# VHH binders against Glutaminase (glsA), part 29

Target 1, 327 residues: Glutaminase (glsA), of Synechocystis sp. (p73903)
Amino acid sequence: MGIGVNSDPKVVHHQSIPKPNAMAIANYRAITTKQWQTWVEAARLQALNGKLPQYIPQLSLVDPGNFALDIGDQNGIIYEAGDTDLTFSLMSVVKPFLWLYILHHRGWQWAEQKVGDRPSHLPFNSVEQLEQDGGYPRNTMVNSGAICLAGHIPGATIEQRCENFLTWLNHTAQCQLWLDQELLASVHSLPNPRNLAIAHLLAAKGYVEDATLALETYNQLCCLSGCLKDLFKLGLMLQCPQPPLQPDTTARVKATMAKAGLYEMSEAFFRRTGFICKSGVSGLILACLPAPSPTIFACYSPPLNEEGNPVAPLALLEFLAEFTSRN
Key: E = the ipSAE of ESMFold2; O = the ipSAE of OpenDDE; V2 = 0.75 times the mean of E and O plus 0.25 times the DockQ between their complexes.

## First folded at step 16 (VHH; framework vhh_vobarilizumab_d1)

Design w4 (from y5 with G54E; at its last look DockQ between E and O 0.65; V2 from the best seeds 0.83)
Fold by ESMFold2, look of step 16:
Structure w4 (fold): chain B 327 residues (1-327), chain A 119 residues (1-119)
Amino acid sequence: as target 1 above (327 residues)
Amino acid sequence: EVQLVESGGGLVQPGGSLRLSCAASGFTFSSYGMAWYRQAPGKGRELVAEIYSEGSTSYAKSVKGRFTISRDNAKNTLYLQMNSLRPEDTAVYYCATSTRTGSEWTQYWGQGTLVTVSS
């Protein structure tokens, strides 16, 4: 049955940002300080029932009450709360920026030969999904896609590859990220057999040249760390790209985030709210909000819900979505 | 029906100690985290201390090392032990929680108990 043709198709889901179903264009500057304060109180009370991730020891040791919020645009901050000097790792929030890096430097035509742009039907770390697809990762928001693309960052060593990506991202977004070596040691302290299997399958199917280099480069990228100001600037880069970044490139990254940035809830949440989000298990949500002035929501709160999304940032986005639908 | 009732507020001299209690009813107390907030006259309400459903705690910088949040799940009671009190700690203190019914969260606040730190 279609041996050679159907056994190895590179299926690429080429799309721009999906349009939200029924959303209002909001004026986030009209929200009063009292309203923001009320929402933050409510969100943080909900987070009292979240849990820190236990599978990365260094993340389980953070103060669960850490909190930082910035919302704004290129004209300035609309609202700020919490301790914006707190530091955190990007973890999975790095994945949109790895996608951006690859699209910017290699172009779409090259990139679609390595990863797809479609939702996964199985969990984000599934070896089974990758096997079903013949080694072709579904998208860059799942581990198989991110590991694949990490294996294509140029550099003679793993450390040079991570530094090349880090230096580019810091320059392009005007941020001050760094590789947290202590967190990296914590990541290494626990086995990750699914990621190991993913990296080997990618190499066996020819999607990366070296499984070890791909996996360890990916591990280091997840340990890139910064503060809320850095996260906000990463969002600003997606919303307001400056040359040499092309708007089509950031639009494609945002389209992938809308489909896959919040695990299982991604498409439904985007369809209901119009918010384009990426969460990370350290407690981050970065979101692009629809507005006449492109708006960024950046929030850090470590406690996670059962689905793995940060409780307080998600609650704040829900309150904001309700407000914009009625105003 | 969820109810939160604070007690233990009063007048205390600087450097003194005071223990606040929050009696909780109408929900599975041990399943939910709790927090203390405070509001000084003319100021907004601010977070003081948190105790998470799994038992960990967190404190505002201004009270860390002086205040201790704790709970007794058998008595459905939340506590705030306040030591080394300062005039700046003068406020109405509220206990608070948020509970989930289905997919909806509801926040609950007590009526507050006044703490006055003055010579």
Scores: ipSAE 0.853, ipTM 0.952, lowest interface PAE 0.7, mean pLDDT 89
Fold by OpenDDE, look of step 17:
Structure w4 (fold): chain B 327 residues (1-327), chain A 119 residues (1-119)
Amino acid sequence: as target 1 above (327 residues)
Amino acid sequence: EVQLVESGGGLVQPGGSLRLSCAASGFTFSSYGMAWYRQAPGKGRELVAEIYSEGSTSYAKSVKGRFTISRDNAKNTLYLQMNSLRPEDTAVYYCATSTRTGSEWTQYWGQGTLVTVSS
């Protein structure tokens, strides 16, 4: 009668970021302008088969041909393409920084009581997974984890909570992000029963105090908007943290991104390419090469594949990975 | 084999109009988005217009309001209607696409057609 050790879903196994194999230091600075252009063209041609999201009206109205790209490191931009003045919302790309905020202000010991660090095999907005896990969010990159953490941002009102986070993030990353009220209104225009169910379940299980506050705060955070420069700076903050931000904090965030930043594709993509990524439904991918070069990849291209990831940015990352493997 | 063949280029006066065609073969035309690119003498290739697989369109700022990209799936043909042409529109125009086989994408380009806008 084998006593099935019910593995307590609350055991957060701190799996160390698998050290990418000694990936050859790709000298991206050696890449010719012509090669970059060729990759961008190829990526954009693939993106012609992508689609804009339909569940947020404002995101369905953007020009699908919008494109902006920055690749760089701590020394500056290596390559830039497209219209860098374009503005966009972070959407789920805010999740790593929410995670960073919570880790920085509350610490890991507190955070592990509220959210796990395990990969998900179900969609990022799955209520079923949360139910199965007893209301304990699987990780910070799925909606349940993000909503949970959003519920713990300090502030008397939802607006104040968002402002507190925004102010901290702008200061720390030296960004100029802002809350897009039109987008927020668009988010409010259509019900999201899944997120609502997630928030209520979190509250019922005691992971948040107020479901409405948690969910609405999260909605506002998703609607934080900026330009490519801001996205790149957010990447720099993750790759080159400055005091008082601790390197172990950013490392934890990047580890979570590797597991869950591209939804169900995350681990496979990381293993194949070496890039740690976070994607958003607005068409963003922020990617980091963890070592030895602190490469930052920031790309905006709205067309999404079936998995919900931006097509052109993913293609570009694949080209870079191939380049690295050959050189 | 995938083939893209551009036609319709020529000499036109400023303010004139021209319609380019791209005949496509060797793939399921209706399933893929298409694009027009152009390359002026001594300059790099630039995107002109896109038509996505689902039917939406996008244009470079320089041609927006003057050019129209369209397609006829029954004829496997991509079009670029160019109105109010300017000397700076002088270039070789290329149609392009990317097709997928399994997990692999392959891009294809036409030979190009020359458009010259001159008084």
Scores: ipSAE 0.931, ipTM 0.981, lowest interface PAE 0.4, mean pLDDT 94
ESMFold2 (binder alone), look of step 16: mean pLDDT 88; pTM 0.879
OpenDDE, look of step 16: ipSAE 0.928; ipTM 0.980
ESMFold2, look of step 17: ipSAE 0.836; ipTM 0.947
ESMFold2 (binder alone), look of step 17: mean pLDDT 88; pTM 0.878

Design w5 (from y5 with G54S; at its last look DockQ between E and O 0.91; V2 from the best seeds 0.89)
Fold by ESMFold2, look of step 16:
Structure w5 (fold): chain B 327 residues (1-327), chain A 119 residues (1-119)
Amino acid sequence: as target 1 above (327 residues)
Amino acid sequence: EVQLVESGGGLVQPGGSLRLSCAASGFTFSSYGMAWYRQAPGKGRELVAEIYSSGSTSYAKSVKGRFTISRDNAKNTLYLQMNSLRPEDTAVYYCATSTRTGSEWTQYWGQGTLVTVSS
């Protein structure tokens, strides 16, 4: 009837009045093809000033003009652009799905003894942050948390651990991801002393049993690769989980992404837009967009900004955020 | 005031060549990447070639191997060398850039130059 009342007298709880039309203003299917094309042009012009990562040789050699975009929901694709057959590594975009795997199979109570769910004060690859915290990783979106969790995937060998995770993820999300062996060789071609130090500290403090197995399993997970359709399906799994995957589990993963999925800009961006994102240095952003129909944004564009986030995908998300804030 | 002015378009037979120029002013030309787009009659505007601020280049699949983007920072000029032209390359060609002031990006487009590949 009115504010502060419940029509069912058996249930006494406090409810906020839903905003009239607030949920309806985020109708991404109402965006015209012309508007999408204009935004893609603008985003790609901005990306002309982005840079490829130099510390993984295979990533530094990709065509910087590679571009692929899917946005859609459970009812299908709303807009698609670029070359959706392009393949790419997930890199850090794998981290939310490693978190999902651990939460699904081990539960929150076990998982929180191995990794926290709080923002880091220092960079995502910081050994110092891990030292200050006594070896307990801040969250799963930073390297220490991801390396720790990789060390807890079951398997007798690194390869079996990666295959167990890969098979589960492909089956659960209906993807066709694979381990890119050439990219893995490229990852191995340069030393990563920060990740090595992280793995040894985790082992020394009892958070993993074997530093080498944890680190090398993590390296293989980062080299899991696919195409844009795979990335979209991963996002759909987070937004529209189906049994046996529990909604609480995907909700926890999305909460962590909101805190830490875009490096230093994560919390501010989420607070401003409501968009829940994870970026990867290969040029990916996967985002869960709030809408009456839960919406997935999946975009690949290699040039990165100074923070390490892809320029064109971020620009597109800013255009979408402007669109929703005006409506 | 940022200005982009294309020139060099014209009528050319299939298999021929043209070189387009884009004279730029009103911004620090060497600091920003540039692109060529084209629009054929009745079609949407499409990307042709890009030159990144790093100097790297990228091309649409339909023109790769036939077109070359380049720039001369001393002359504030962007170029597109078009070889082995085909009738489907007929379009108005635009140069474009995006510049940044603080956190704001602004896109700039030239008025275009017509390339006709026929006969």
Scores: ipSAE 0.848, ipTM 0.950, lowest interface PAE 0.6, mean pLDDT 89
Fold by OpenDDE, look of step 16:
Structure w5 (fold): chain B 327 residues (1-327), chain A 119 residues (1-119)
Amino acid sequence: as target 1 above (327 residues)
Amino acid sequence: EVQLVESGGGLVQPGGSLRLSCAASGFTFSSYGMAWYRQAPGKGRELVAEIYSSGSTSYAKSVKGRFTISRDNAKNTLYLQMNSLRPEDTAVYYCATSTRTGSEWTQYWGQGTLVTVSS
């Protein structure tokens, strides 16, 4: 009767970003414009079968044909397509940066007391998983982790907490993100009972002081909005951190993204493509290749697949991965 | 075999109207979104209009308000109603889709139909 070593859910194993096997340094700059166009067409055609989310009214009203793509590195943009002036909300794409904020300000030792770094086998909004784990969030990319961390942003009010985060993020990433009040209102119009339950459980277990403050702060963070250039800069911050941001901090965030950034498919996707990703319900994917090629992939395309990930961006990443494997 | 066959192209005067059709076969038409693309002489191919599997539509800025994409699932036919045509709308128009088999997607294109807008 093998005593199943109840791995203490609080053990945060510092897992280094798994080295993708074939780190073939693909020279994406060698890709022709025609090839890019072909991939974009193919990806967009696939996206015709995607769906917009219905549980946030404002997100259901966006033009499903919205599309914007930037791929680049520290030297600049390699390829750009679509309407780069389009604005969008980060939604779950804010989670890596929330994680980054907490790590930067509080450190990993503090953070590990509040949130784990284990992959989730249940949906990102699972209350059941949190219950099973005694209220200790599995990782920072699931809602329980994000809500937990949001509850620890300093500020006297929810608005101040969001502002503190936003100010820091904009400064650090050189972004021009803003809080979309209309979207926030839309989020408020349809309460999320799962997130409510998560927040209350976190509070009950002592992981946050105030469930309402935590959840509402999280909601505001999700409603931070920008354009493609902002998203790219966020990626650039992760790939090429500048002081006072420590490389180890961004590395930890990227490691978590590799495990949980695309929900349950994250690890498999990383192994297959080499891309670490974070997706959002608004139609965003931010993807990075690990060093030595600090490639940043920023894409906005609202149509989602059944798993809740943007169809066109995923397709593009697959094409890039294939290209890399052949070159 | 998946086939897309465009028709309805021709010569039209500026301000005129034209309706393109795309006859689809070889796949479950109603299950997939469709798109119209066009390629003008000496230019790259560009997206014109999309109709999603959900029925939602999207248009390029250049054609919004003038063109309407629609479909008849019973006839396996995609349409593009083009009104207020302009010389800059002159192009070969293509219908396109992507179908899924298992985990693999395959894109399909028609042969195209020429639309010429000229006085």
Scores: ipSAE 0.928, ipTM 0.980, lowest interface PAE 0.4, mean pLDDT 94
ESMFold2 (binder alone), look of step 16: mean pLDDT 87; pTM 0.869

## First folded at step 17 (VHH; framework vhh_vobarilizumab_d1)

Design j1 (from w4 with E104T; at its last look DockQ between E and O 0.95; V2 from the best seeds 0.90)
Fold by ESMFold2, look of step 17:
Structure j1 (fold): chain B 327 residues (1-327), chain A 119 residues (1-119)
Amino acid sequence: as target 1 above (327 residues)
Amino acid sequence: EVQLVESGGGLVQPGGSLRLSCAASGFTFSSYGMAWYRQAPGKGRELVAEIYSEGSTSYAKSVKGRFTISRDNAKNTLYLQMNSLRPEDTAVYYCATSTRTGSTWTQYWGQGTLVTVSS
């Protein structure tokens, strides 16, 4: 990022890459099919030591060997692997699109009164960080920010709020997401005391009107599900926004993802690679790779590392970063 | 030095069975997941079965219900029980793993064992 601008709304593209000429040389279409196959094999072998999330029972029951990868741009798919018909929930990958929704409909001036745009010093689900900041969430990629924004989606009921968001997202990204009722039941089956405490603190400090409404709307948004094609289209919407969606709005969302989209590793990873990512505990990474031919990386692989990032997708991004840095 | 050595390949008729073994050494076998891959002539290498470090398993669609991956940590050996074999299962079968030293992952592959399914 820039010096002294860690809260600056300035979007970081091309100019923030530590090796400026690496972006001009990056040609993802030049990577051979055999190179991709070698990387996928290596990444999936690493994932054999990952774990499924245990705190959401339905996620712990998926086939850990599920795998799907698309990398491409507005002109089509560059490389595809695995079973692209597999379905999955977005989980935390929904957070950039909730941020996009709020910025699009309410504008940044309104939104900054409710949520910040700075990295968190503590974990993504920290009640302590929220207490330290007087109830003002650090950013929209952590649970406190996402729960806060979910509490501001319009609608008379929780279901109407989720439907309003879902209908808008499906129309805007041209995807076919749906609310997974079985996953939602699984989310309800185990207590999440940190999210509950976050929602109550937000309400107590006046950032949401109703803690229960905010938390349940957030839970429903996390259970929106789709397939790899839907995830790719979500990435395409961020990289190539179409009217009425403004480029400045998607640029702000990507800037937040660069700061906070991969938990504690977000800033260091972005500084090293230029890749703008959001991970989700179902096994997703959605990444925007830089110009001159902006590229979307969409990958599903359930096993997670200790930080909660999916092992195989992250390994693939590391291989891409190494390739880009030397070529 | 990590070594993976496959054995148990051979010629078998369609509908037959075969059991592959992979002897592992040079790393803490029980700490890492293992996989079987295969490569038919003129084709890319493909995943057959996985056993995760925590013990869960996963199978390619083409072999699910017919093949079983297992391991014996006391013998440092990975197995693949192959039942109801088809001509399309003809391939060189490889066992594989990836181990971690610090932040660095290294993948290891055996030399392979040939399975031929024909009359």
Scores: ipSAE 0.851, ipTM 0.953, lowest interface PAE 0.7, mean pLDDT 89
Fold by OpenDDE, look of step 17:
Structure j1 (fold): chain B 327 residues (1-327), chain A 119 residues (1-119)
Amino acid sequence: as target 1 above (327 residues)
Amino acid sequence: EVQLVESGGGLVQPGGSLRLSCAASGFTFSSYGMAWYRQAPGKGRELVAEIYSEGSTSYAKSVKGRFTISRDNAKNTLYLQMNSLRPEDTAVYYCATSTRTGSTWTQYWGQGTLVTVSS
């Protein structure tokens, strides 16, 4: 009668970021303008079959044809397309930077007590998974992890907590992000019983002190908004960290993104394409190519697939991966 | 085989109107979004209008308020109503779509129809 060793859900297995295979340094600068245009057209045509989210009213009202793309590295932009002046909210794309903030200010040893680093096979807003795990969030890219971490941002008020984070992020990444109050109002207009349940469970289990503070802080962070330039700079911060950020901190964030940044498809996508991604319901994908080329991919396209990921950006990343495999 | 065939192009005076049609065949027309593109002489191809599979529409800034994209699923036909035409609207107009088979997407383009706006 083999005593099934109940693997303590708290054991954060430091899975080393699988060393990307010697991925051939893709020279994206060798790609012709015509090729880029062809890919963008193909991606946008695919996106015609996507849908806007309905659970946040303001996000359902955006022009589905909105499109902005930047691909670049530490030396600058390689290719740009669309309307780069468009503004958008980060939504879940804020989660890597929340994770970065916590790691930077509190360190890994503290953080591992509050949140794990394991992939999820259940939806990002699953209450069931959190219950099964005894209230210990699986990772920082699911809502339970993000809400948990949001609850630990310093500040006397929710507004101050958001401001503290925003100020730090803008300074560190050299961004000009701002809190979209209209979007926040839209988020408040429809209850989110799942996030509410998550927050309460976290509080009940002692992972946050105040469920309301944690959840509302998270909501505000999601409503941070900017433009394509800001998104690209956020990518640069992850790929090319500058003091006082430590490379090991950004590496941990990217590792988590590889596991959970595209929800359940994250690991498979990373293995197939080599891109580390974070997607958001507003239509964003921020992607990083690990290994010799610090490529940053920033794309805004609102139409989502059934999994909740932006269609056009994913298609573009697939084209890039194919290009890399052939060259 | 997927086919897209544009029609309705021609010569029109500034301020005039044209209606383009794109007859689609070889796929489930109602299941896929469609788009109009155009290419002026010596210029790159540009997006004009989109109609999504769920029915929403989007337009390039240059044509917004003047052009209307629509579809008749019963006729497997995509339309582009063009009003208040300008000389800068002169181009070959293309109908386009992307269809999915399994995990593979394939884009399709018509041969185009020429629109000339001139006094």
Scores: ipSAE 0.929, ipTM 0.980, lowest interface PAE 0.4, mean pLDDT 94
ESMFold2 (binder alone), look of step 17: mean pLDDT 88; pTM 0.877

Design j2 (from w2 with G54E E104T; at its last look DockQ between E and O 0.92; V2 from the best seeds 0.88)
Fold by OpenDDE, look of step 17:
Structure j2 (fold): chain B 327 residues (1-327), chain A 119 residues (1-119)
Amino acid sequence: as target 1 above (327 residues)
Amino acid sequence: EVQLVESGGGLVQPGGSLRLSCAASGFTFSSYGMAWYRQAPGKGRELVAQIYSEGSTSYAKSVKGRFTISRDNAKNTLYLQMNSLRPEDTAVYYCATSTRTGSTWTQYWGQGTLVTVSS
């Protein structure tokens, strides 16, 4: 009668980021303008079958044809397409940077007490998973992890907490992000019972002090908005960290993104394409190619697939991966 | 085999109107979004209008308010109503789509129809 060793859900297995196989240094600069255009057209045609989210009214009202793309590295932009002046909200794309903020200010030892680093096989807003795990969030890319971390941003008020984070992020990444108050109002217009339940469970289990503060802070962080330039700079911050950011901190964030940045498809996508991604319901994908080229992929396209990921950006990443495999 | 066949192009004066059609076959037309592209002489191909599978539409800034994309699923036909035409609208117009088989997407293009706006 083999005593099934109940693996303590609190054991954060430091799974080393699988060393990407010697991925051939894809020279994306060798790609012709015509090839880029062909890929963009193909991706946008696929996106015609996507849908806008309905659970946030303001996000349902955007032009589904909105499109902006930047691909580049530390030396600058390699390719740009679409309307780069378009503004958008980060939504879940804020989660890696929240994670980065917490790691930078509190450190890993503190953080591991509040949130895990394991992949999820349940939806990103699952209350059930959190319950099963005793209130200990699985990772920082699911809502429970993000809400938990948001609850620990310093500040006397929710607004101050958001401002503290925003100021830090803008300074560190050299961005010009801002809080979209209209979007925030839209988020408030429809109750999110799942996030509410998550926040209360976190509080009940002692992972946050105040459920309301944690959840509302998270809501505000999600409503931080910017343009493609900002998104690209956020990618640069992850790929090319500058003091006072430490490379091990950004590496941890990227590792988590590889596991959970595209929800349940994250690990498979990473293995197949080599891209570390974070997606958001507003239609964003921020992707990084780990070593040897610090490639940054920033794309805005609102139509989502059934999994909740932007269709056009995913298609583009697949094209890039294919190109890399052939060259 | 998927086929897209454009028609309705021609010569029109500035301020005039044209209606383009794209007859689709070889796939479940109603299940897929469609788009119009155009290519002017010496220029790259550009997106003109989109109609999504769920029915929403989008337009390039240059044609917004003047062009209307629509579809008749019973006829397997995509339309582009073009009003207030300008010389800069002169181009070959293409109908396009992408269909999925399993996990593979394939894009399809028509042969195009020429629209010339000239006095």
Scores: ipSAE 0.926, ipTM 0.978, lowest interface PAE 0.4, mean pLDDT 94
Fold by ESMFold2, look of step 17:
Structure j2 (fold): chain B 327 residues (1-327), chain A 119 residues (1-119)
Amino acid sequence: as target 1 above (327 residues)
Amino acid sequence: EVQLVESGGGLVQPGGSLRLSCAASGFTFSSYGMAWYRQAPGKGRELVAQIYSEGSTSYAKSVKGRFTISRDNAKNTLYLQMNSLRPEDTAVYYCATSTRTGSTWTQYWGQGTLVTVSS
C-alpha cells in the first residue's frame, strides 16, 4: 500500500480539529430547568413546520411528535426531556462511528488512500462529485465515503461484517444497538440508483473490491437502531474515549464531523458555535459541545428542514449557542 | 400583532367532555402548525397535542385516543375536543404557535383557559 498506488486526487495532511471562529466557555449546569423547558417548547413549536422524509417509507410513518433529549457529561445527565425510551434508526449518524472503526482498526495511513477529508461541493449522495474526484470520496460523512468504508469492514460475508461492526460498537460504547430488519426491508423496497452508481464507480476505480458487498453492508449499518441512551453513549465515546481507543483517533472523527456533519451548513455552524455535530434523517442530532467538562447533546425529533437536518434539535443547539455567547 | 385567545374551559365531571377553542389573529393561520399545552397546579407545562402545518397530528401518551386536535382555517380557530376526562386532566390549557419573519422564529402563547375535572 504505497503512496500514489492510485494517482487520483486526495487530501493528504495531518488531521486535526479545525479551530472555530468563536469558542465559548459555558456552564450548562447553570441553565435553569425553566429555561430548558422554554427552549424545548420553542424548538418543538418550530418543528411543527418540518417534514418527515418521504424517500424511506418506514421513516415517513413515525409519529412526528416523537421527542427525546439528553444533555450531559461523564458525570451524568444535566437535562433530560421527552420519552427517552423511544427507538430510532441511526441512519447517517452511523457514519462517524464507521469512520472511527476504520481508523481504529486500519490506521490513518491506510484510510487516507481510500477516502478524503474535505467538504463536498455537491449533495451528500452525489454521483457527480465522486466522478469529478476520480472515484476518491470527498469525506466519510457523505454516501460515497461511507459506502467505501463499509466495503472495507473485515468479514467473509455481509452478515459477518455487519455483526463485527455492531458487536464492536456495542462493546466499545456500552450500547445495545440492533439491526432493524423491518427498516432494512423498507430500504430494500425502493431502488436507490444513486447509491448503486456510487458503489459501482468505487469498484471500477479500485476503492472497493466488491460493489454489491460494500453497498449492502452500508445499507445494514444505516439500519442499526437504538434509543437515546445509546446515542448519548456514542457521544461519550467520542468525547471521552477509553482504551484501546486513542484520543487522536476520536479527534480525527470529530474534525470530519465539524467539516461535514450537518450537510452544507457544517463549517459555518462549527465556526460560529464550536459545536461538533452529526445529523441523521430519522430525526437525530448528536453533538459534542465544548466545555470544561466535555458535554454531549443527543436529541431525537423526526421533522426535518429542507436541508435534511432535524428542526427541533437544531433550534435547541441555536439556543445553546446564543447562551454561550452571552459572556 | 399575533394574538391567541383560548375559550371553552370549565368544570366537568370525570368521564365528561369539553371542547376548547383558540381564536388566532395577526398571522397567516393556515401556514403554521399549532399545539395545545397544559399546566397543572405546581407542575411544569406539558405538551398535549400538535397539529402540523400539513395537517398531521400527534398526541401525548396520556391523552391519545381521548383528545382530538383540529383546526378550521376559514375561521382561524384551533380546537381541542376532550373526551373521557379524568381528574388528572385538570390544568390551564394553552394554545401556542411559532411563526417566522425572515430567518427568525417567534413563539406565541395564549392566556390559557382553566379546565377542572372533579367528581
Scores: ipSAE 0.818, ipTM 0.943, lowest interface PAE 0.8, mean pLDDT 89
ESMFold2 (binder alone), look of step 17: mean pLDDT 88; pTM 0.879

